# Ledger of designs, part 33: VHH binders against SET domain-containing protein 9 (SETD9)

Target 1, 299 residues: SET domain-containing protein 9 (SETD9), of Homo sapiens (Human) (q8ne22)
Amino acid sequence: MPGRLLRGLWQRWRRYKYRFVPWIALNLSHNPRTLRYVPEESKDKVISDEDVLGTLLKVFQALFLNDFNKQSEILSMLPESVKSKYQDLLAVEHQGVKLLENRHQQQSTFKPEEILYKTLGFSVAQATSSLISAGKGVFVTKGLVPKGAVVSMYPGTVYQKYEPIFFQSIGNPFIFRCLDGVLIDGNDKGISKVVYRSCNGRDRLGPLKMSDSTWLTSEIHNPLAVGQYVNNCSNDRAANVCYQEFDVPAVFPIELKQYLPNIAYSYDKQSPLRCVVLVALRDINQGEELFSNYYTIVS
Key: E = the ipSAE of ESMFold2; O = the ipSAE of OpenDDE; V2 = 0.75 times the mean of E and O plus 0.25 times the DockQ between their complexes.

## First folded at step 22 (VHH; framework vhh_enristomig)

Design k12 (from j3 with H109Y; at its last look DockQ between E and O 0.67; V2 from the best seeds 0.00; counts 0 for: pae E 13.0 > 2, grease 24.6 > 24.2, SAP .711 > .668)
Fold by ESMFold2, look of step 22:
Structure k12 (fold): chain B 299 residues (1-299), chain A 120 residues (1-120)
Amino acid sequence: as target 1 above (299 residues)
Amino acid sequence: EVQLLESGGGEVQPGGSLRLSCAASGFDFSRYYISWYRQAPGKQREWVSEIYSGGNTRYAESVKGRFTISRDNAKNTLYLQMSSLRAEDTAVYYCAKQIYDSTGWPFQYWGQGTLVTVKP
């Protein structure tokens, strides 16, 4: 066997060994083991971090403008220059909407999934999976997702290496392990839900929310935040999305943080907030279920 | 820092074709999505198309099937291939890049524009 091939397998093994979920001294999980597989191409990003940021800000700004009349307390906390920019955007939008009002009645707000469609040209939502006994999945409900598009976000509490994730990790299939050992707990139930809500409350600055807690509810404000329900690919279902890790830059519009479905477990301001997006590996048609190129080893 | 220079506009008969170019400089072109907008006389600027670093594209309904956006990262150039042109496509066409202020707030940087005239 050539040394290049053996070295490649060694590097793949090294990456897998660093991505194991941390456990306490006794492993109390009785769930079937999952094999974590990171394909060689998963580390090669399909879309740049800069375009991930640009896409998220475009969506978050559209969501904010959609319910602007409910944002008055947040706006009171912002610099006047930022408030003025939003008022300018609304003046242009209302000019177009005003013409429609002269002819037809208009509702003042849309559902978040319609905003997603208007912004990116497609919508996604969770629903019963097409896989028998798989539970929930995520589907393209409207439009076409082009190859390379950001389709979803993996929500949850973010743990740095060596931070304790004891009871939350037991039997928890929603633990996502980043390449550098950062963990994201996307479980929307039990202790995981309680921890996320506690961190969200801890970091809130009056009316300013530093994360989105609505992904834990039935009324999701960020329609991208359904990624924890994307099922893994299989022999019968090829992957059509992959995961990309993204660190939120330190300079980020404070009023738009309410749509980030991630929050750091510790109050450590020296580390950027890790987010994970799901990116289309090919064009994905309306009605298709999303399947990811990710497996987790649980030990 | 960011500079965008459109070219390729001109006069064309209805049903004709044009290819617009946008030369970009002052940033790492391959990492950013770039958009085309247009503004007809007396009307608001409207979004036409955009292409992302991953190659994904989006089009306004009014141009789907007639316009094709593309990019050449080696030349730092954005293209818009326009076909089946109509009188309502007459406008100044701009390329645009999302940029950020000191608070991270996103807005558009505009090129100089290139005029497309579809003669009746």
Scores: ipSAE 0.677, ipTM 0.880, lowest interface PAE 1.2, mean pLDDT 82
Fold by OpenDDE, look of step 23:
Structure k12 (fold): chain B 299 residues (1-299), chain A 120 residues (1-120)
Amino acid sequence: as target 1 above (299 residues)
Amino acid sequence: EVQLLESGGGEVQPGGSLRLSCAASGFDFSRYYISWYRQAPGKQREWVSEIYSGGNTRYAESVKGRFTISRDNAKNTLYLQMSSLRAEDTAVYYCAKQIYDSTGWPFQYWGQGTLVTVKP
């Protein structure tokens, strides 16, 4: 009888997809490839914070421009100088299209994945995992992901080390633990979903959304916000992406915050918003599933 | 202060090769992606290529397979190796770094550019 319970517990622990110390302790001997070793904290980052920021801003700006007609309320709250800059960008984009198509300026709204492809040269989406017991996975749907590229974001509510996450963590395989103890709850169901929505509502400034809640739905606005479904690597399937922590700078375009898939649990904005991006460890071809290391050990 | 200085432009025959350089200063070169743009006469400036801190590179479709972007962080220098040059590649080539204003708006800092002319 005790053996079945232990096996059940073990199976449950194996379902934890992300950085969870107890799981590592239990599975280290069986899955050595699930560990990423980094000799120094400074070397944990594959790309610079500046490049992470640059990439995100490129994508978010492109998304904003694509949905420009839907942004009228937000635009009304922005300084004229910022509005003018967006108008300039639109003008340039339309001129480029006119040169190519000689056809009528129908501002065709593209799908978010198409915008991602246009911006970064690849797209990603959720699909059924190639792993039988994993459920959902993330795949490169179009294009080639180059080594070093930001390929996804880990969405969710961000908890500081001292903030309580007890109830949300029970049986939650979508808790991501950062190196400094910050936790991100990437669960799109149950209490986790409610908490995220509550925080999202709290932080809303009229028409200005300060985070993306669409990752909780079937109609996602930020196509990168699918990182919670990236499965762990196995002995048979090496990791092709890694997690990288990123703090959103205090100076961030307010109109683009609507695409950030992370929100702080606490309103106290003394700490920068933590995001986690997934970065490609190698070139990843179209059709490939993303696999990450379960845990990074800094020695 | 950020400075970008392009060099290596000149006249070349179709099918020829040219290597452009961009000397960067005033920032930590190794931490930023750097881009090449070009502007042909009477045309809008267009993106050509970019290289990230992690070594990731991207190219415009028009230059894929012909141009190679690279960087030397020790020398704070960006390179663009151009091969199989065509008449349509004639342009002023610019090195660009993305910077941010006080609102976080991204914009490009440009060098003075270097002229590439592809003529028979």
Scores: ipSAE 0.839, ipTM 0.940, lowest interface PAE 0.6, mean pLDDT 87
ESMFold2 (binder alone), look of step 22: mean pLDDT 83; pTM 0.823
OpenDDE, look of step 22: ipSAE 0.743; ipTM 0.898
ESMFold2, look of step 23: ipSAE 0.000; ipTM 0.210
ESMFold2 (binder alone), look of step 23: mean pLDDT 83; pTM 0.826

Design k13 (from g4 with S56Q; at its last look DockQ between E and O 0.66; V2 from the best seeds 0.00; counts 0 for: pae E 2.5 > 2)
Fold by ESMFold2, look of step 22:
Structure k13 (fold): chain B 299 residues (1-299), chain A 120 residues (1-120)
Amino acid sequence: as target 1 above (299 residues)
Amino acid sequence: EVQLLESGGGEVQPGGSLRLSCAASGFDFSRYYISWYRQAPGKQREWVSEIYSGGQTRYAESVKGRFTISRDNAKNTLYLQMSSLRAEDTAVYYCAKQIYDSTGWPFQHWGQGTLVTVKP
């Protein structure tokens, strides 16, 4: 009698198992709908929004000045008060160049990662992950990242709760879900890439770019915009970064918007542009891989 | 109006110590990172250290291990404890806060500075 009951339960388990497992396996292996979620404890910010803004503007200003020779069309559209600040910098450099001869060539030879190092004291880049099957990861390539530093940004098209994303979410492991339900599509390939480029072209004001599209290419101009490749933590890899959501203030230097790696899906002036930064939870040494405290839900 | 008032500078022998203070007003001190810079005679002003709103610190390599930055949000005061001072540390020391113009463009607001002289 016990044997008959156990065999009946085994047969029910066998039917239940195969009725569920095949579609789960197909969904997981063939472009499952996945979302990256930020844990509720991530609402406890490590640094203020003011520190985030200050850090981003410091980096973006340094990137702009490094590429100054290529900014002439943008500069011609700026107010004279803004242009004069950059002209004052050029005047200082001309006095220094009397000693060097090659001021413009020196600026044009710095890689964005070197500018990041000179500005924040560390640099990050993509490389093969230290996790056996994770593919890409993000590493500290130079310097030491102090606790509380902004170390990366999560790029992508930003969708409000009410906006349609179905369709782009199919088989897309790079959908990031903010705590309030805002979604960021950080996929640099396929339809996600096309959508981002379309929104970028839509919002362009002549030579003024309202977002960074270079994170979609092999030659990125904002070296922070690699956050979609930061892997989540595990038992063997404690998190060393967390996510902080950041809304771009209405007053923001228009010539620096070209470094924001996010763009709103709809042209809607009702809400600020959402960005997401990664912030160091501890000091992170040169050579370490970044691991975040988010999780992925397959749906 | 943002105001930064440095104090605590003076003359000191090599290997000595000083503690600099920066009294801040005109902004919500607790929400912003604040930095120390210094300017040696005949040289450009250079970054020394900074402290984030959350208390995390950064240091220039030349001062790491010898200088300690701290903040007291209740007193709106930034500190720089300097130890093992060397002749190359002789400079005017400034605290600085990043501020923004009406377009959002970032620049530094400086205090008047306090002179540190390390005697030979």
Scores: ipSAE 0.503, ipTM 0.818, lowest interface PAE 2.5, mean pLDDT 80
Fold by OpenDDE, look of step 22:
Structure k13 (fold): chain B 299 residues (1-299), chain A 120 residues (1-120)
Amino acid sequence: as target 1 above (299 residues)
Amino acid sequence: EVQLLESGGGEVQPGGSLRLSCAASGFDFSRYYISWYRQAPGKQREWVSEIYSGGQTRYAESVKGRFTISRDNAKNTLYLQMSSLRAEDTAVYYCAKQIYDSTGWPFQHWGQGTLVTVKP
């Protein structure tokens, strides 16, 4: 009789793909309503990779243009054809603003959240969670998040399944587990922070930053890079976002890599960089906190 | 090769309605977001609306509440339902798909456009 129960538990365990390390699962496993069921055929994607890429490029390009005056060193390394394209975009933006505002050409740099709002129609930011003792949460600060929108990115160091993450994983609630076993360490403190910075330094090509390290600081350049603070749903608060994996394509613009909040632990030019985005499961109103399902069952 | 063909344009009175269509071919339509743009005479081309594969929709402020973007993946067709049309809506309307060059630079592939004229 005890063998059947154990087999049932084991079968259930096999079906459970935990998005986070097992120690978190042990504490949360008692609420079946917090489980997300995803058909195997869907590969846990709510939107296409193409749409994810399109959204990220749109946001990153907007950020780049907003900070264009700070990008002189990077621009110096880019082909003239690419420089010209950015100049053309700036010219169009300035003409549009001149038509609307007779006033002073002060190239006012907007805050990253404002750029996000202008680009996607909403903004997100970290704040104190509405959940007691949860610490930080992520909120829609402005606008309406439509269903299917990319609302955040899960930042951190990316580890392949075979790479050691033992020390970084001890007591670390910010380790995200992808469906294929890839791990992302989204911790912004301690050893995790040191490792990320080290990798970031390693991959830097002169003035070209190949990843965003600003998510480790109070001055975030990519406003989407707050996904590690999205809290788990509860019986009282249903999930309104889900995790979706995305591999950065090889043709990703080099000047925009500075906004990618993920970096590979090992320098493997052959493997695409894994990112995880959060996608809205429904329309989310201004002022709402984001909640995800930490546990996904692939059936 | 990516192809986009707009249709449904015409003349309408102020307050009237019109439905535009964009037939898409040469790519997996269901996987890509598609956009509507318009260009009025003597003005720059402006973004109107977009719809993503996941159902996300966005609208320019000037058309919000009046226009509705939708898609039929089975027919590879994008739609723009326009209501409460105004003289300011007079333009050539284009559907667009974002594509990338060899450097990853995003740019729009455009159809030929369809003319919408709102006049008394």
Scores: ipSAE 0.519, ipTM 0.809, lowest interface PAE 1.4, mean pLDDT 87
ESMFold2 (binder alone), look of step 22: mean pLDDT 85; pTM 0.848

Design k14 (from g4 with S56H; at its last read DockQ between E and O 0.74; V2 from the best seeds 0.80)
Fold by OpenDDE, fold request of step 24:
Parts: sequence; C-alpha cells; structure tokens
Structure k14 (fold): chain B 299 residues (1-299), chain A 120 residues (1-120)
Amino acid sequence: as target 1 above (299 residues)
Amino acid sequence: EVQLLESGGGEVQPGGSLRLSCAASGFDFSRYYISWYRQAPGKQREWVSEIYSGGHTRYAESVKGRFTISRDNAKNTLYLQMSSLRAEDTAVYYCAKQIYDSTGWPFQHWGQGTLVTVKP
C-alpha cells in the first residue's frame, strides 16, 4: 500500500517539476537553455503592446462574428452604432463567401480553432505532451506560426503582489509570476477554479461577461487560452516561445471582454487587467509542441 | 494625426513587376503592424498583406508567392513588391493602420491609395 502512494507522488512530481518555479530556479545552472537573455537597453518585449492588442482584437472579433447568432443578449445591450458595425462586417463576409462558393451556405459556425486558423494562419490546441510524464502540452495543429506571433494566452486569476495567494499557491504548478510581482493562477481545478468562477460571477453585468470562464471547461471559446499547459524547455527541447506581459487598455470593447481569459482577484478599478501572452521565438511548424523559457535575464 | 501616403502605382503588362510605397507619419511606425488592401473596380476592398512590428508577415492566398511586404522603420515606409502581376491584380492599393474609436472598436485608417493597372 505505501509503495503505490509513493509511486503516485513520484509520478506527480515528475509532471510537476516541468512547471514548478522553485525547482526550475534551483536547476537553472544546469539548464542554461531555460533562460532568455535580453539586452539591458532593450525592452523585454518581443512584440509591441500595440500589436498584442491588435492581434487579440482580431481574434476576438472573429470569434464574436462566428458566434453572432448566439450573442443576441449581449447585442441587446450594445449601442446601435456598434450593432451596425457588426452588421456591416457580416455583410462583407457573406459577400466574399458568395462570390467564392455560389452556395447559399447557412452561416456555418466554425470551431474556435478554425477561426483562429482563418484569422492568424495557424491554430493551437492541447494534447498529450511529448515529454514523458509531463501530461498535457500545447501543439501547433495547423499552419505555420511565424516568429513574433502571439500563439497563446495564459489564463487565470490575477493577483496583485500584496494580495494573499497562500492557499492557492500550495502545490499549484500553474502559478505564473510576473516581473513586477503580479501573480496569475492558471489552475483549472480545485480552489483555483472556484475562485476564478466567483470573481467571474462578481464582475458579470447581466448578459455581459467580463471574462472568459470556458477555459475551465472542455469547450473553450477562446482557443488561445491554453497557455498554462505549455511546458518548460529542457536541454533536449529548446524553447520556441516566451512569456510576455500585457496590460489590457482601459478602453476595450465590452462585448469582447467575454474572451479575456483573465480576471482580477480584487475589484480594483484603478489597476489595468494584466494578461500574459506567449510569443513565438522562431518559426514553429505544424505538429510541433510549444516549449517556453520561463526566466528572462537582463544582460 | 495619422497620415498614410501611397505611391508607386502605374500601368504594367501581365507578368510584370511593380513596387508600391507607403509613407507613414503621426505615430511610432515601428510599434504597429501595417497592412495593404486593394479595391478592384466594382468590388469590395480586400486584405492583401500585413507586416508586424516583429517583422513577421501574412499574405492573402491570391497573392502568396508573388507579393512581398516589407518595411523600413528608419524611413517610416511600408513597401509592397509585386511580381508576376495578373489582370486580376488591377485595383487601387491602400496602406492601412488600425486605430480605435472611443469604445475601443478597431477600424482601419487608409491613405488615398495608388492605382495599379495590369493590361496587355
């Protein structure tokens, strides 16, 4: 009986070590490939915040249009000017399709991954990692990811550096630490899931969802919201993506907030919502698994 | 104020080449992705290509392998090298930057465009 428990713990540890920050930190000297070196004069950003915003809005708008028929309640709360803009976009899309297919095709709702592919030229999804005992990983499922592209988002509850996260942090391999001390809990289970849902419920304005909670389920609406399952690089597997912090602007389309996979733990109107995106460090081919470098060293 | 000025359009024979330029001002050019669009007579404006701050590019399927988008950040200039031109490429070509209204709605700011005519 004790042997099975120990084996189970060992197996869990083998999976956990690839995401456990203290373990990674202690082993940095043995795995220099886990480090990203950034020149002191350079901003620790591979892509501009403006391009991050532009990319996210492109994807979110495409998702919204794809599911337009399901957005009736949200649309009812939007100004007529915004509704009209969406109608114009739909009209253009239908005219483009009619010209190509002469088919009266019913507004076929595509899968979120297909929308991602159509929008960015590639798609990503969760699958079993190629690393032994790592559990889940993230793969390019279709297309080519170009260097510098946003490939994923790290979902979860956002905590300020002064906010207590003690209980949520115990044995949680899905805690992401930002450079300024902000923490993101990307765990989709247990107390972390409950906390996220609670905050999501708190911030909801009638039919308007102020964050995406579907990443906690098997049916995700934002296909980018899988970044918590990206494994760390190793000596044998070089990093092909890096983490980049992004603050959501104060002015953001309210109907598109439903696709943001992050929510603030505290209702602080003064602080922007922190998101973390994963950005490609090189071209990544179809079928490749994403591997991240966790630590950035300023040199 | 954001300003975009397209140039380099003209008449060319099928199979020929042409290079378009877009001079940008009024914003930090290096931080934004910039796009090319085109509008053929009697047709809707369509996306052609885009280039990001990091240098990665995307192309419409109709121009892939024939057109090359590039940028010179020092000159605040966007380029579109067009090769193997076809009659179907005849259009007014526009340079575009994404901007936002007061609600955060993204829309494209366009230049005046430059006319490309491909004819025998």
Scores: ipSAE 0.896, ipTM 0.964, lowest interface PAE 0.5, mean pLDDT 88
Fold by ESMFold2, last read:
Structure k14 (fold): chain B 299 residues (1-299), chain A 120 residues (1-120)
Amino acid sequence: as target 1 above (299 residues)
Amino acid sequence: EVQLLESGGGEVQPGGSLRLSCAASGFDFSRYYISWYRQAPGKQREWVSEIYSGGHTRYAESVKGRFTISRDNAKNTLYLQMSSLRAEDTAVYYCAKQIYDSTGWPFQHWGQGTLVTVKP
């Protein structure tokens, strides 16, 4: 409808769009290439990169200690000073009893989600979404997530700007675009799964794993690595998490790299490994589903 | 060099209150989470509370509702307000900052500690 009335309505729509509807969703097309875009206001970080690193290392170290009986080959490749530090930490957990030398010891004493709860005061897991059409979602299963806490990580193969992602992007709703154009393919099936496993095998140094491949399976070792299943917010479901980009420092404990759910597509080592964490925008109670603030575009 | 100096310890009656301070230097205080730990005689050092750069806090179950952690980034100072003190709270209290060795391995830098004694 042309004319003066249409011009007035259009100007109102533009104002509402920038104030009350900052989210833009595009129609899904047959044979789509979809990307998850982070709104520009998400550049404001709610927790420092230093605290992201500190949080991840705290969790990863706890996961490593919980699984210590299965780490013997990795431990053999570490400096004695590092091995002794882990043995001291384990002795404190077991009230001075050391169980490291028993080759026939039981499985881990706790599930990874329980370790997350003991370490951060909450746990998360994927389950059927409260949204009828969404399939999977991510829920706080135990405890309370305080505003500003790291609550999840977005897993997947990391592509630098202009690296080829052809073919993996076809029909793939799990492509995440960082603010600087770096892409993360969080799809745990099909070609995306094969590419991630190939890069993981390429970078592996004997028993040392340089990334976490278990997020591709039903038995994940890093319970934070479920971020690809966090659903987008809507008019009825306000966002309670946001994305925060994090570059892994060059100096990082090699035995803990097995919990990083990201791996670079290119083996050139010229850029730091990009990770993306999800950070709570408010306190999130036990039983709540996580919803993020991103938009999807078909390209 | 990271430096942490606790103060404010002393003797207190059961049910009393005490405020601990931790003066920090040698790092950008506002960017790091800082923790309180305590060590009772004959016991291992245990985590009490921590506060993150974004402002969120965590507490051990044994102190929830009785202790409040806070920070003043302008003064580079961490606080622990303790109330409803009990005999079980008697310990040397330490502030701690996570630091890293040359391999990136995380460990705690401790202050000297301040003694809190809750009278029987």
Scores: ipSAE 0.749, ipTM 0.908, lowest interface PAE 1.0, mean pLDDT 82
ESMFold2, look of step 22: ipSAE 0.632; ipTM 0.855
ESMFold2 (binder alone), look of step 22: mean pLDDT 86; pTM 0.858
OpenDDE, look of step 22: ipSAE 0.846; ipTM 0.941
ESMFold2, look of step 23: ipSAE 0.742; ipTM 0.904
ESMFold2 (binder alone), look of step 23: mean pLDDT 86; pTM 0.853
OpenDDE, look of step 23: ipSAE 0.868; ipTM 0.953
ESMFold2, fold request of step 24: ipSAE 0.745, 0.735, 0.738; ipTM 0.907, 0.903, 0.910
ESMFold2 (binder alone), fold request of step 24: mean pLDDT 85, 85, 85; pTM 0.852, 0.852, 0.850
OpenDDE, fold request of step 24: ipSAE 0.893, 0.893; ipTM 0.965, 0.965
ESMFold2, last read: ipSAE 0.724, 0.742; ipTM 0.893, 0.904
ESMFold2 (binder alone), last read: mean pLDDT 85, 85, 85; pTM 0.846, 0.847, 0.852
OpenDDE, last read: ipSAE 0.888, 0.887, 0.891; ipTM 0.964, 0.964, 0.966

Design k15 (from j3 with Q108E; at its last look DockQ between E and O 0.82; V2 from the best seeds 0.61)
Fold by ESMFold2, look of step 22:
Structure k15 (fold): chain B 299 residues (1-299), chain A 120 residues (1-120)
Amino acid sequence: as target 1 above (299 residues)
Amino acid sequence: EVQLLESGGGEVQPGGSLRLSCAASGFDFSRYYISWYRQAPGKQREWVSEIYSGGNTRYAESVKGRFTISRDNAKNTLYLQMSSLRAEDTAVYYCAKQIYDSTGWPFEHWGQGTLVTVKP
């Protein structure tokens, strides 16, 4: 009896999970009926770009401070005013660590997931999906996600409209298409991984990392960067997150760029870096899996 | 120029209620999260609550279930409804908005504060 129910859910979900069309095929066909459409309601943002920025800066700064002992080379490149501010923040934190000196000092650094919880009041992580045969999914592992909160980021290489995405788009279910035709390749394997790493190395400025490459590994430094594994909603699973596009402003703390899980394919600096966040459509309880509304809107 | 003006503080009995207000100007209030902080005499300023442009809220553990943050974007006003007040809630309460310097560094712009005193 349990196998029959699970097989029915698998067939229904499998039918809808691979509805992305490769970018190059879409541009060549010029067929709007085959394009994935985002409804007009999803064009309205649940949370402002200003609050997305504020949220990311809070999380990234907390991650930087947690890992401060490994940031010395980056700190040497920063203006003295910024270094002084970090030193002030650490002076307060150091007093708290001193109270725990008799405990093993090797235990003083928190895991990134704990920093996310301390900063936003919840944490997320990838795990085996609650949908049979769906593979990976993303879950709220601790705390409560309130409606309107930024819960995740969609990682990957960012391609402007008409930039070459060969060949990575063929058979690639992790291509995210923005409303304006910008594409993000969130695949953490194969050619997609190689391209991301190449762009990351290209843009690095000495010790300054201009993007996060750890989302490609088993030990991610930005715990938000798991959005490529959020499954779409279905008749059996209502959406609880939506996607919001966010352009990184020109003035952004350079030492925090190491946590941005996106990098532009082209080295030209004419356009701001596109990121995509996932935003809660309702309160999401601990233990719930995230489901997006991106795929159920296009037919 | 960002301006924040708190009001509504006063003396209350333990278990009582009080409603704080924060009038905001000099920025597009509807697009920014705003926070409440408090500072008791001789103690460090501590975060209390915040509300985002999407309406989502967060609370310090010490005030969960007793305090409710809200906003009225038409009036550019932030509120803190405090109930079940305790002696340890005695503090100057501040509203705060995150602002940025020329490097993008985030720091808080504070209001003048309003005093809340919970007396036996």
Scores: ipSAE 0.585, ipTM 0.836, lowest interface PAE 1.6, mean pLDDT 81
Fold by OpenDDE, look of step 22:
Structure k15 (fold): chain B 299 residues (1-299), chain A 120 residues (1-120)
Amino acid sequence: as target 1 above (299 residues)
Amino acid sequence: EVQLLESGGGEVQPGGSLRLSCAASGFDFSRYYISWYRQAPGKQREWVSEIYSGGNTRYAESVKGRFTISRDNAKNTLYLQMSSLRAEDTAVYYCAKQIYDSTGWPFEHWGQGTLVTVKP
């Protein structure tokens, strides 16, 4: 009799493709409504990779332009052709503002959340969760999130299946498991923080940052990099976002990599950087908290 | 090769409605976001609206509440339903797909455009 139960548990375990912390999976057997079922054919993608890339580039480019005065060292390393393109974009923005606002050219740097709102029509931020004892949550702070929109990124160190993550995994509720077994450590404290910073330092090319480490601080440069604080759905609160894997293409603007909140544990130039984005499953109103399914079953 | 062909333009009276179409070919239409732009005489080209693969839609403030962007993936066609048209909406309307150069820099591939004229 105990063997059948164990086999059943094992079979269920094998069907779980996205997992947060293995021990939580044992407790979820009691809440079937918290499970997301995804057809095998869809590979758990709600939107295309091209759509994800396009969205990220739009946001990152907008952030870069907003902070353009702080990017002088990075700009010095870029080809003249790329510099010229940014200058052209700035010129167009200034002309548009002059036409609308007769007033003073104060190159006012906007907050990253404001840039997000201007770019995508909504903003998100972390705040105290509406769930009792959940700690932090992520909320739509401004605007309407439309269905299919990228609403957040899951930050952290990316581990391949064969890479050791034993110490980092101990008591760590922020380990995200991808469909193929890749792990992302989204913990912003302790050993996880140290590892991320170390990797970030390793991959730095002079003034060029190859990843965003600001998600580890109170001053976030990429406002999307808060996905680790999205709470699990409940019977009373349905999931309004889902996780989606995204591989950063080899052709990615080097100056925009500074906004990528993920870094590979091992420096492997041959493997694409894995990111995980959160995608809206429905329209989400201002003031709503984001909820995801921590467990996805591929059927 | 990516091809975009706009149609549906014409003359309309103020307050009237018009529906534009953009036929797309040469790529998997369902996987890409597509945008509408317009260029009025003597003015710079401006962004009007965009629709993503997942249904995400955005509008310029000038057209919000009046224009509706939609897509039919089965027909590889983008639409722009325009209502409550104004003289200021007079422009050549372009559909655009984002593409990337060798550095990853995004830029738009445009169709030939379709002319919309709003006049009494």
Scores: ipSAE 0.503, ipTM 0.807, lowest interface PAE 1.3, mean pLDDT 87
ESMFold2 (binder alone), look of step 22: mean pLDDT 82; pTM 0.817

